# VH-VL binders against FYVE, RhoGEF and PH domain-containing protein 5 (Fgd5), part 10

Target 1, 194 residues: FYVE, RhoGEF and PH domain-containing protein 5 (Fgd5), of Mus musculus (Mouse) (q80uz0r647to840)
Amino acid sequence: RALVIAQELLSSEKAYVQMLQHLSLDFHGAVLRALENVEQEGREPLAQEELRQGLRELPAICDLHQGILESLEQRLGDCGEGQPQVADIFLAREQEFEHHAAHILQFDRYLGLLAESCLLSPRLATTVREFEQSSQGGGQSMKHRMLRVVQRLFQYQVLLTDYLNNLCPDSAEYDNTQSALTLISKVTDRANES
Below, E stands for the ipSAE of ESMFold2; O stands for the ipSAE of OpenDDE; V2 stands for 0.75 times the mean of E and O plus 0.25 times the DockQ between their complexes.

## First folded at step 4 (VH-VL)

Design ba16 (from b5 with heavy chain S32R K101R, light chain S30D A51R L97Y; framework fv_bexmarilimab)
Fold by ESMFold2-Fast, scan of step 4:
Structure ba16 (fold): chain C 194 residues (1-194), chain A 120 residues (1-120), chain B 108 residues (1-108)
Amino acid sequence: as target 1 above (194 residues)
Amino acid sequence: QVTLKESGPTLVKPTQTLTLTCSFSGFSLSTRGVGIGWIRQPPGKALEWLAHIYWDDDKRYNPALKSRLTISKDTSKNQVVLTMTNMDPVDTATYYCAHSRYWGYGFDYWGQGTLVTVSS
Amino acid sequence: EIVLTQSPGTLSLSPGERATLSCTASQSVDSSYLHWYQQKPGKAPKLLIYRASSLQSGVPSRFSGSGSGTDYTLTISSLQPEDFATYYCQQYGSSPYTFGQGTKLEIK
């Protein structure tokens, strides 16, 4: 049973990473290319460094979850029908999760900087509009897409709780899963601070 | 499944224009995010990026060579063409085309390369 | 343009040893856009590490990357005979997209 829940964690991580790749790599890259074109044309500089720092968090979050996905694939491939060992995948990335939680709180400010930059660059505005209208996002705004990052943390809590409930209470994995849940709950609370 | 192959003349005289074609399969250059770059390597030297074209026809050129370079695509033929004017013996190099899935993602698939020698 | 300086230029080691290769950028580079390539004589380069620390599919786990800002490192934990090649770092965050001059791993 625990293995079935671990496999659900893997399957949902694959879907989440695909969404993050579109949001972080495709969108972030397109915005940087648009800013580079503005510079090439000799137009007035945007507040590029402030905007770039806001967007840098998206590729970093994507890299974190790509690593989690790869670790989950390896662990579940190796265990067969044995006891899965997945909790330490999250614990090994504690510093990264805590770092990202702090920055998720600033997403509204970063979206404001992006909106200001769009007023100065029709190319950037077109890029943002096309991304929001893409089939990957179902026509949702950037704000709604970024909300999925917080929703994934809540999903981790649900999946890890179900996983914990199907583990032997005296196992190392049980103890590690409780620690992982504590970490994810703390990170979720920080990311969701008003 | 992804393959790229460079084609064009292997010998070019000084002052002539070089035209190279990159033919590919296993992906479409109409897919959002996808791009094709051209990189060259003179014998025994380091890699030098020349130009890049993306799915949306956005084009990037090495500023040192920009006045000599033109990159274009024919999405229906799965081809990208690089044109370089006013060839000089110093331009002797192996020329590669390479795929990137997203801007900044790195060049994950490369053609075999084609050696272009410039001499009179 | 961002200049990438690799050190050492040549590294002579024996199979089984650990290799550490450095790449230093003249300006800060977003680690998401720093990549490592392996090239064997007469062959095209092969992507090894992307976004500073992510292992490309099919690449053995003995390869790892780290770094941020201006300082990046490629590590091979236990050299195999097939690992003796030239390694290049690349930044893909700012045009022109530049490569380092390469580090050649050779058998001692």
Scores: ipSAE 0.011, ipTM 0.564, lowest interface PAE 9.2, mean pLDDT 84

Design ba17 (framework fv_bexmarilimab)
Fold by ESMFold2-Fast, scan of step 4:
Structure ba17 (fold): chain C 194 residues (1-194), chain A 119 residues (1-119), chain B 108 residues (1-108)
Amino acid sequence: as target 1 above (194 residues)
Amino acid sequence: QVTLKESGPTLVKPTQTLTLTCSFSGFSLSTSGVGIGWIRQPPGKALEWLAHIYWDDDKRYNPALKSRLTISKDTSKNQVVLTMTNMDPVDTATYYCARDRWGDYFDYWGQGTLVTVSS
Amino acid sequence: EIVLTQSPGTLSLSPGERATLSCTASQSVSSSYLHWYQQKPGKAPKLLIYAASSLQSGVPSRFSGSGSGTDYTLTISSLQPEDFATYYCQQYGSSPLTFGQGTKLEIK
């Protein structure tokens, strides 16, 4: 049923936002502060500049998904046992998704830049390793944490497809869900390209 | 909803110490990645950064003013306090506190408080 | 310290026109460390663009930023009445954090 799938979308968004916030906090606390220390010593490696630019995108991505979460909570609270209307939440954020797709495409490169920066800075390398060993991910690598961002877009495709299949084809929500699915598919396809 | 508001004296005599408090809501300074900066703007002049405090109590000061500045936080009260010693008429300015996210730009600002230094 | 010089000091334009504001750094600044603010009379500054080209959430798409090295630009593609304000660039590529002197955009 459509409502059950919409509730699944809400529940998984809550978990995802919590993870994104933790990832963002970890990067700031463990990596960005180490990079700031290097900059204050008068060094400006190109790899570190590009890495800082990529890491700064995480707060904006967190804000996007926090907004989606809040909208989902409001819509599903308002609909009761009626048909949910959630597709336009994604459509309203089309520009943000398209903007972030560019940065998500760079995540593999940012991981490479992080690795390069660690080779240039023993302090940064130690900070990253200490974070990974003590983190809530049970020693999970930074690569795995960042890849969860791409995985969420894939989860949207799955959930929106299931949602669509449980909607009346004549409804406005059906049409809006097809549009939302098209948007997310385009963003996901773009993010999976090298 | 994120809000910040500056409070403190609007008139200070030369040689006195200025104490300003930034009170905020809608976020916590215990949240990693969050900081509060103080910026001032003399009438008709550029913005000048003064000091910064981060969630982990790390403090940064403008080197030109470092000997005169102290910044502290009370996370339980959602407050950041800036003190500036030996005030001079040239320190007359509107003083702002602002939220720093990720250590290098300010996404939300207080309304500002005009501090006039005169005898 | 890095000095940011904005030009022109004052720019007089009409609604609907394109505005181009420049910010020049005394030393090379990585694009990741340059940001733009808008300030209206009697009000606090508002963040418009961070990391030279990233539009802050809630800011209209007519605002855009570009640049690298020592030369940075803020562009407003079609001026609206509410856009007439003073604009400041800011860097933190090097300590201390510094701001430009501002460009005042005024209605003709």
Scores: ipSAE 0.000, ipTM 0.472, lowest interface PAE 13.6, mean pLDDT 81

Design ba18 (framework fv_bexmarilimab)
Fold by ESMFold2-Fast, scan of step 4:
Order: C-alpha cells, then structure tokens, then sequence
Structure ba18 (fold): chain C 194 residues (1-194), chain A 119 residues (1-119), chain B 108 residues (1-108)
C-alpha cells in the first residue's frame, strides 16, 4: 500500500527533524559564537574562516527538512483515503539537495578543521565538549549526528523505491517518484564518496 | 514568572554618558542559549538593536554605535548594564532590554524607559 | 547588513477580514532566524512568531507565518479589534540583528 509507505516517510521525517533541530540549535548557536569571538580578536586563521562558512549551512539543512516535514504533513493530512502525492515535495527542493550534498561531502574535512581550531582556541574546545556532552537521546558525538544526515538520504532512497513499487505505472506520481529517486540517488552517490 | 525592568536617568544632557540597568527575575543568564539584548525606539520610528550579552559572556554591538557602547553583566545581582557615551539629542528614544533565545528572538521585554537628551 | 523591507507601510482593513503582511530581506535569511512582533501604542513589542512559522505560547491560532529565503509573510486569518497594531519582522541570520520598518494595521 503506497499510503502506508508515505506515512512511514512522514513519521521518520518527524524524528529526523527533531534531531537535526537540536544539532543545528546547539552547534550553530554555541560553536559559531565561539568562532566569532576568535575573529573579533583579530587573529583569524584561514582554517577557522572555512570552518565558520561550512558550519553556517547547518540551519539551512534544518530548514530544508523542516519544509519537507510540513509539506508531508499537509499532503497526507489532506489525502484521506485517496492516493498520496509526495514525490514533487522532493523535486521542488532539487537545488537545495544538490547544494547540501556538496556540504555533506565536506563534513569529514569540517570536523578535521574543527579539531585543528580547538587546538588553537581553548574557548572553542570547551564549547565543543559541552555540545557533545549535551547529546539528545544518548552519548552520540557530533560526528555521529552529522552522519545521520547522510543516512537520511539513503533512507529516502529505500522508502521512495518501496513507494514507487506500490504505484500505478501509468500515474503522474509514478513518473514524479522516478524523477525524485534519480535526484536522491545522485545526491547519495556524491555523499557516499566522502 | 519572567520579568525584566529598565532603570536609569530619564533626562541626559548632550555629551554626557548614559547608564541603563536591566534587572531581571525568573531565569538565569547562566542558562545555555539565553542572552539579554538592548533595543531602542525613537518616537515614531522603528526598533534599533544596540547590544547583546550572552550566557557565556559573549558581547555583540551594533557596528554603527560600537565605539560608544559597553555592555556588562552582574550574575550575582541578575543585572545587565549598558553604557552609551557622548549622548546627543538624536539619541532620544525609549530604551528596552529583552531576553533572547538561541535563534535570536526576544521572548520577554521590559516596559521600556524613555530617555530624553536635552540641554 | 541585511535590510528588511515591510509592505505595505499601512494596511486598512475591517474586523473579520484576512490580513497579509510581507517582509522582504535584502539577501537570503534562514527561516530559523526570522521572527515577528506586535506592538501597541505605548507598549513594548510582543513576540508572535519565531523561526518564521512557530507560534509563541499564548498567541491566538489566527496568527500564522510562512516563507523562506528573502520572502516572508505574516497572516491573520480573521481580524479581531485587538489585532490593530504595528507589526515588525526581525532577522538574526546575519549580524547585525535588524528589524523591519513596521506595518501599521489600522481599522477601516
């Protein structure tokens, strides 16, 4: 049943967005402020500027998935017993997915730059340790939370494939789902190279 | 119950220094993600952000006014103090302090204090 | 600095009507950092909506927010007499923190 799979997509998106909001809120708010203090002191290393630019993208990733969640809630709430229409939610966000895939491919490098920056700034090192100790739902590190972003893209691929297999091949939704899978596959392929 | 209240002089002469105190209760400025901002509003005009102090003692100033502004906190008294040097009649405004949260929104505001700059 | 332009400057409507207020940023702002306030004469601003679409506790459900990038909207689905006030948008996606110039909602 296509509707059951679409509802699983919604339920898993809710859980993912909650994690991503916590990650974005804590990391962007705390870590970026620590980096801004180093800049204001007039001794900004190039590595810290690159790290700052990369980490500022976390709220945008959160916004992308918040938008997907809201669209899924609206579509499935309005659907009733009818056929779901969810594939265009992903297609409407093609540019954002392509942009974030590039950022995700850099996440290991950003974590390496963060480690280097912590060696140069005791204030930043303290902030990172505090963030890791405040882990929601367990003791997962910053690295593990970032990897869940890549895992979500793979999860989309699995869920959309199951969804496609339960749609009428003659429907517009079938064609749109194939297009969405092509998009997610390209994004996932790029992310898996990291 | 969260409360904030501004206090300080209501009349200031040109070239003098303005000192305003924000006294708060119902929360701690040691709580992660919490800050206090100062915002002013000249009569009939828009809101203008002045300065911010955060739970970790990070300070931010409006670049247009940075050379004139100093913000500090006294955690034991639950107070944040703003000083603004070289006051001019164009600085006449209602001055607010407000509590900020992680994404920089202000969820509780003081009542405001009107500061008039006149000889 | 990011400049927020609110339109219209003044909106004249009657109770029961729908109000739509716009806020346009001079460059892209993450929706997480776009917030809306209501201010009545002689009073401090009151937070209505944070992170573009999240309703502040105690604010009536007739208020809603939406938008992303450079374009944001505040909607009041059915105006009540107490809703006639000035509304401000605010961003902190980039320093310095800035407010729009306000939209005055007045009774027709």
Amino acid sequence: as target 1 above (194 residues)
Amino acid sequence: QVTLKESGPTLVKPTQTLTLTCSFSGFSLSTSGVGIGWIRQPPGKALEWLAHIYWDDDKRYNPALKSRLTISKDTSKNQVVLTMTNMDPVDTATYYCARSRWYGYFDYWGQGTLVTVSS
Amino acid sequence: EIVLTQSPGTLSLSPGERATLSCTASQSVSSSYLHWYQQKPGKAPKLLIYAASSLQSGVPSRFSGSGSGTDYTLTISSLQPEDFATYYCQQYGSSPLTFGQGTKLEIK
Scores: ipSAE 0.000, ipTM 0.483, lowest interface PAE 13.5, mean pLDDT 82

Design ba2 (from b5 with heavy chain K101R Y102W W103Y; framework fv_bexmarilimab)
Fold by ESMFold2-Fast, scan of step 4:
Structure ba2 (fold): chain C 194 residues (1-194), chain A 120 residues (1-120), chain B 108 residues (1-108)
Amino acid sequence: as target 1 above (194 residues)
Amino acid sequence: QVTLKESGPTLVKPTQTLTLTCSFSGFSLSTSGVGIGWIRQPPGKALEWLAHIYWDDDKRYNPALKSRLTISKDTSKNQVVLTMTNMDPVDTATYYCAHSRWYGYGFDYWGQGTLVTVSS
Amino acid sequence: EIVLTQSPGTLSLSPGERATLSCTASQSVSSSYLHWYQQKPGKAPKLLIYAASSLQSGVPSRFSGSGSGTDYTLTISSLQPEDFATYYCQQYGSSPLTFGQGTKLEIK
């Protein structure tokens, strides 16, 4: 039973990483390119460094989850039908989760900076509009796509809770899963403040 | 069905200018996010990126070759043209054009390639 | 410019064996901008894996990619005869776009 939940964690992580990669490749890359063009034109300074930093958080979040995915694949491939050991994958990445929670608090500010930059640069506004209208944009706003980051944290909490309920209470994995849930809960609460 | 095909001279003399055309079908270079890159491969050697053009006419060049390269598009003809000046025997390679989407996507569809030999 | 170093240069294996190919970047590259290609003699390259771990449409599930930062790996879980080819990694996390020198997978 615990193994089935761990396998769902792996399958959903794979789908989530693919979504983050599309978002990072399509939107971040296009907007970063447009910002470089504006800088080269010698336009009045935008809040470009803060916006670039915010946009770079998308590839960094992707890197975090790519690492989680790889660790899940290795652990579940190695255990076969045995008892999974997955909680420490999250615990090992505590600092990265804390870092990203802080930046999620700033997503509204980053979106505001992007909107301001669009008002100052017709080229950037066109790029953002074209991305959102494209098939790769999926017809959903940037805000909806970024909310998936917060939603993944809630999904972790649900999956890890189900996982914990199917573990032996005396096991090290049970204790580690409680610690992982505490971490994810803390990160989710912090991110949800934004 | 997406297809790309390179065309141009197969033999070029040293110091001449090479002009290659990429003709494509199954997509439009007016579509947001679409781009075409040029990549070359000398016989038995690794791939080397040359230049890229996007749907919005944004152009990128390999800095090592930038002074020699010009890339342009004719969206109505479904063509992208690469021009490379001052050809040298070391530029002998198979030249490919390839489709990409958005900034960081890899090249998902490639032309068959055209071998360009530079000799006197 | 980011230099991608692939190892080994040549890998000799038999059908049914597992292949592991490495790509090391001279500086950190986001996994989102690391891609893998397969090239057979006389043919154009074919995109296998994009963004380090995402399988391109139509590519068999025996292919997988992993890695982050400077270290990336392409794995083929059980080699088929058609898998013997040259494999290239590519980055566009930093301009200019660069390719590795390739790993040739050959029949032992």
Scores: ipSAE 0.077, ipTM 0.673, lowest interface PAE 5.9, mean pLDDT 84

Design ba20 (from b5 with heavy chain K101R G106A F107M; framework fv_bexmarilimab)
Fold by ESMFold2-Fast, scan of step 4:
Structure ba20 (fold): chain C 194 residues (1-194), chain A 120 residues (1-120), chain B 108 residues (1-108)
Amino acid sequence: as target 1 above (194 residues)
Amino acid sequence: QVTLKESGPTLVKPTQTLTLTCSFSGFSLSTSGVGIGWIRQPPGKALEWLAHIYWDDDKRYNPALKSRLTISKDTSKNQVVLTMTNMDPVDTATYYCAHSRYWGYAMDYWGQGTLVTVSS
Amino acid sequence: EIVLTQSPGTLSLSPGERATLSCTASQSVSSSYLHWYQQKPGKAPKLLIYAASSLQSGVPSRFSGSGSGTDYTLTISSLQPEDFATYYCQQYGSSPLTFGQGTKLEIK
């Protein structure tokens, strides 16, 4: 049972990383290029610098989750039908999770800055619309996609709790999963509180 | 821990075909966004990109060398193979394979490189 | 194809000094697709800076990158002995992926 839940963690991580890849490779790059064009046209840089800072966090978040996905694929492939060992994947990335918590609540502000920049740049507005309408985007708004970052932390709590409840209490994996849950809980609480 | 290592012949005669294998561990080429690139460096010269292969079997080649290059993968063996036909002394170089992510081909982990000398 | 021109070709400095390395693209390149590598003799390149200004994990904070459009810069604020190496810029804003010819940083 624990393995089934670990496989669910892997499957949902694959879907999440796909969404983040679209944001990092297709949207982030296109938006940065459009912002460079706005700067070159002599427009006021106030919104642009803050937006660039927020968008810069997307590649770092994507890198974090790509690493988690890669580790999950390796661990679950190697264990076959044995007991999975996945909790330390999260513990190894404590610094990265803590860093991202500091930026998550700024996404609403960054979305506002993006909306403002779109009013000044038809090119940027077209890029955002095309991204939202793409098949990879599923027709979802930019706000919905960015808020999935916060939603993923909540999903980790749910999945890791279910996973913990299906582990032997005297196993090392049980102890590690409790530690991972504590980490994810702290990160989620800090992101919501700030 | 991510590691990559190139293997293949170190000496090749002119007109022969070179086959190099990149063996890796610590990641899977079935993971979305992951790719393996091949880069070469002639002695004392700059780096030159040759080819890339991605998790979805998408293949990219340097247009200058495309007619001579074939890249393939065996995801189950954690291997990527590069084949280059009609070798010439000017193809003498250290050949590297490298891991790339979704950042627009920044290559974050590289093999140690293998020197391939083309001479009669 | 986009040609990357690095300057100077060779830069001779002493430990403790500031190094500034330039990379100029023949056409505009998005900063998201410009990266910097360090290579020591007999070794593979090591990624230092990705997306023009983002420091790769594990790379010392004395390294920084900046730039946009056609002009990019790698700066090392206070040279350490281990920093004397060849540095390459690389782009993939346009196919094919290209590298600069390198700047050799050597001890004075």
Scores: ipSAE 0.006, ipTM 0.444, lowest interface PAE 11.8, mean pLDDT 81

Design ba24 (from b5 with light chain S30Y; framework fv_bexmarilimab; at its last look DockQ between E and O 0.42; V2 from the best seeds 0.00; counts 0 for: pae E 3.6 > 2)
Fold by OpenDDE, look of step 5:
Structure ba24 (fold): chain C 194 residues (1-194), chain A 120 residues (1-120), chain B 108 residues (1-108)
Amino acid sequence: as target 1 above (194 residues)
Amino acid sequence: QVTLKESGPTLVKPTQTLTLTCSFSGFSLSTSGVGIGWIRQPPGKALEWLAHIYWDDDKRYNPALKSRLTISKDTSKNQVVLTMTNMDPVDTATYYCAHSKYWGYGFDYWGQGTLVTVSS
Amino acid sequence: EIVLTQSPGTLSLSPGERATLSCTASQSVYSSYLHWYQQKPGKAPKLLIYAASSLQSGVPSRFSGSGSGTDYTLTISSLQPEDFATYYCQQYGSSPLTFGQGTKLEIK
């Protein structure tokens, strides 16, 4: 049972990373390209820099989850029918989850800045529009796609809880999973407070 | 299949202008995200980026060479043209055009390159 | 500009050995915008790894990339005869796009 849940975790992580890659490789890159033009025009340089800083979390978060995915694939590929070890994958990356915290805290601000910047730059506006209309995103708005980044943490809570409930309480994995849940909860609490 | 091919003079005199054409197939430069970059490589040396043109006609140049470079595209002909003025023997290199989709995917397809020698 | 410094300049190894190539950036580069190429004599560069760790289609699994910030690594787990070439890292996170000076992987 625990293995099945771990497999669901892996499967969902694959899908999530694909989405993040789209955000990081396509959208973020396109926005940076557009912002270069805006900066060259000398318009509101401080606002643009703040936007750039806010959006930096996207590649960082993508890197985090790419690592998680790779680790999950390795662990679940090697365990066969045995007890998987997945909790430590999260625990080892505790510091990296601060990027999620930053994303949450800056969410409204950088979306606002993005909107304002789009008013000043037709190129940027087009970039954002094209991204929102892209087939890979299912037509979801930018805001919704950015929210999906945060929502994954809540999915972790659900999946890891289910995972925990199917582990032997006397196992090391049980204790580690509890620790992982605590870690994720600390980050999601920021989301709830925002 | 994607293909790119560089064409132009292989011998240029100092102070003359080099004009290279990149002809490509297997993709369209009207596709969002698509771009063509020019990269050169002197014999036995490293790669140097020259210029890039995007599907939306946005152009980027190496700042060190910007004053000498002009890049343009003809989407209907599947061609990108690079001009470089005031050529010098130091500009002797193999010149490549390459396909890139957005910044995060690298140059995934390259032409075979064309050696341009600048000599009196 | 962002300067990419690769090390070592030359790496001499035998088939079957593990190769580790380093690329250090003068300033932080997003992993999404760091790529690796292989170039053989008389040939155009070939994309191996994009976004620091993503394997380009058709590239053998013995190639892998890792890293973040200013430090990136290309690894070949078990060298094959066809792997002896020059390898370049490249960034396009900020203008101008730049390449490393290359690491030549030669057969011992």
Scores: ipSAE 0.630, ipTM 0.878, lowest interface PAE 0.9, mean pLDDT 92
Fold by ESMFold2, look of step 5:
Structure ba24 (fold): chain C 194 residues (1-194), chain A 120 residues (1-120), chain B 108 residues (1-108)
Amino acid sequence: as target 1 above (194 residues)
Amino acid sequence: QVTLKESGPTLVKPTQTLTLTCSFSGFSLSTSGVGIGWIRQPPGKALEWLAHIYWDDDKRYNPALKSRLTISKDTSKNQVVLTMTNMDPVDTATYYCAHSKYWGYGFDYWGQGTLVTVSS
Amino acid sequence: EIVLTQSPGTLSLSPGERATLSCTASQSVYSSYLHWYQQKPGKAPKLLIYAASSLQSGVPSRFSGSGSGTDYTLTISSLQPEDFATYYCQQYGSSPLTFGQGTKLEIK
């Protein structure tokens, strides 16, 4: 049943966008302000500029997925019993998925710099711990939360494969879904190479 | 429903201290990330940020005015208080309090503002 | 301190036209924490766009934002009579928090 899988894609996209905003605006905003306190305390900044820019891909990733969410809501909001049409939403945004690859490449360095800076700033360490323990943050480590940014691509592969298996093989939506799966796997493959 | 309301004197003499209270409902300052900012706008002029206070008591001030400003909160009364010393006629403005979340979201809810006139 | 310069100071357009408002920062705004507000006479400002491009809940889709680094733009795709107002940009990528001087959008 293709419609049920498309609805799962929509609902999981809503949750993913909320998680992205939590990292990009809530967490990183708190980090930026905590780093300013370190400078006021007269300590030599430890990689402060690199940390300030360390999540620079997340705004573009948020924008990409908000666009996907809006398109899914439009397509599925009053979808009758007919076959849904969602694959082109991903195909229209092929270039924008490059921001995921860029995030993957910079991710481990950011976490290392953050850990070092937490040793110098009790307030920064408290900020990180509070985000790790928050009910809205799911109680997981910051490393796990940042890995969830990438995990969505693999979740798309699973969901779109199930979706494909419930489409008429002669339909344009079937062909477009195959193309969307190819797009997603190219992004994940480039991340594995770098 | 989130609401904010500014209260305090509307007429102040030069050199006096202005005390403004922001009373709010529909949210708590105990909630992680929540903050209240104060912004003023002289008649016909641009917005000027004055101060912020956040749930964790982090306080930020406009550096041009920092020596004159004090911000505090009373979480149990859902109030934030701004004090500004040594008022001058150039400080005549509409004063707003506004809600924010973590620092990346902007001011999403504003009070109606209160006009404070400073004159002899 | 990041100085935000808005241009033009005044923009005169007719309903149905496309408006483009610019905000230029004196240095890069971290994470694009740049926001746009609409203000009508006698009213408090209203948040339209946060973090450069995110549309605030309840704001019509004809409003959009873009930009990064030092250059940011607010676009209104088809002006409605209620859109004639003053618009401010604001940043908090770094302290202190600052506003631009405003762009007044007037009916021609």
Scores: ipSAE 0.368, ipTM 0.755, lowest interface PAE 3.6, mean pLDDT 86
Fold by ESMFold2-Fast, scan of step 4:
Structure ba24 (fold): chain C 194 residues (1-194), chain A 120 residues (1-120), chain B 108 residues (1-108)
Amino acid sequence: as target 1 above (194 residues)
Amino acid sequence: QVTLKESGPTLVKPTQTLTLTCSFSGFSLSTSGVGIGWIRQPPGKALEWLAHIYWDDDKRYNPALKSRLTISKDTSKNQVVLTMTNMDPVDTATYYCAHSKYWGYGFDYWGQGTLVTVSS
Amino acid sequence: EIVLTQSPGTLSLSPGERATLSCTASQSVYSSYLHWYQQKPGKAPKLLIYAASSLQSGVPSRFSGSGSGTDYTLTISSLQPEDFATYYCQQYGSSPLTFGQGTKLEIK
């Protein structure tokens, strides 16, 4: 039942993109505004510029998954009940996945820079605390939210493995899915390395 | 239910100062993450953002108009006030206030707009 | 300032047809910060799509948005009479917040 698994990939991608949109809008935008206010108060911005560049990866990751979502919608809409072709969607984005894996690995460092900036700015500390304590009605930490990015990579591995097991071994899609799994495994390993 | 309504003069003479008030209900501007923006639209033309004020009193202005604009809030009255100095006939437009949730979500609730005509 | 260019300026179609409206940014913006509005004559704009692809509550499913980087698209799969209006894209990926010049969707 390859089509059913491909449809699950699509539906879970929709939910994931919405989560990334909220993370970008609620966290990235809010922190950038607070950092701009701190700069207006005359602090040297060099470490803050590194933090800004690192946090820019949040909306960039959202753009990657927005593209994957759109490609999945197009492919599954066009094939109807025919054989799905989805593995090359991931392969076409190999460089983007590798780029983001490197930056995901650095998220702990960016969160450390954020924590240091919070010690120097009560305004920024308030912004971060308010995001963590109320934005999802449960106050999940930034570390927990960032963990969801790594968890999505593991979920891709599970879904693509199930997908592979329901494909004809002689098909091009089978070969492409094996390549996609290799890519996602490599990216996941890199993102998880301390 | 979220509602916003603009009020102020509908006719202004050149060089005068325009003061518009946005009165709202259904939310508080003391709630973290929310703000109110002002957007104008000259007859038959596109939308132009003017200014924004957030719950933490952070104010943002369109750089093209910043020297003429002041935005303020009175959270106890549920009002946001926009002041624009040195009005000119080219400033004739419908002026809207609009609610924004979170920082970049766009404007999800709008007032009905008030047409301000600048002429002698 | 980021300039948003919408095309076409005017699109003449009949009910039941598919409408495709484009918005191109002068610089890359993130999809999370691009939104679409509908405005009917004499009315305030209405938010249709936020973050390039998410439908605002109450908006019919015939509306969809897509895009990232500099190129964004609003699609109406099967036009209804009430859909003939002016559509604006808007970005807040960079200050100042800007709107496109609008695409007028008119009945043929």
Scores: ipSAE 0.577, ipTM 0.838, lowest interface PAE 1.8, mean pLDDT 87
ESMFold2 (binder alone), look of step 5: mean pLDDT 93; pTM 0.940

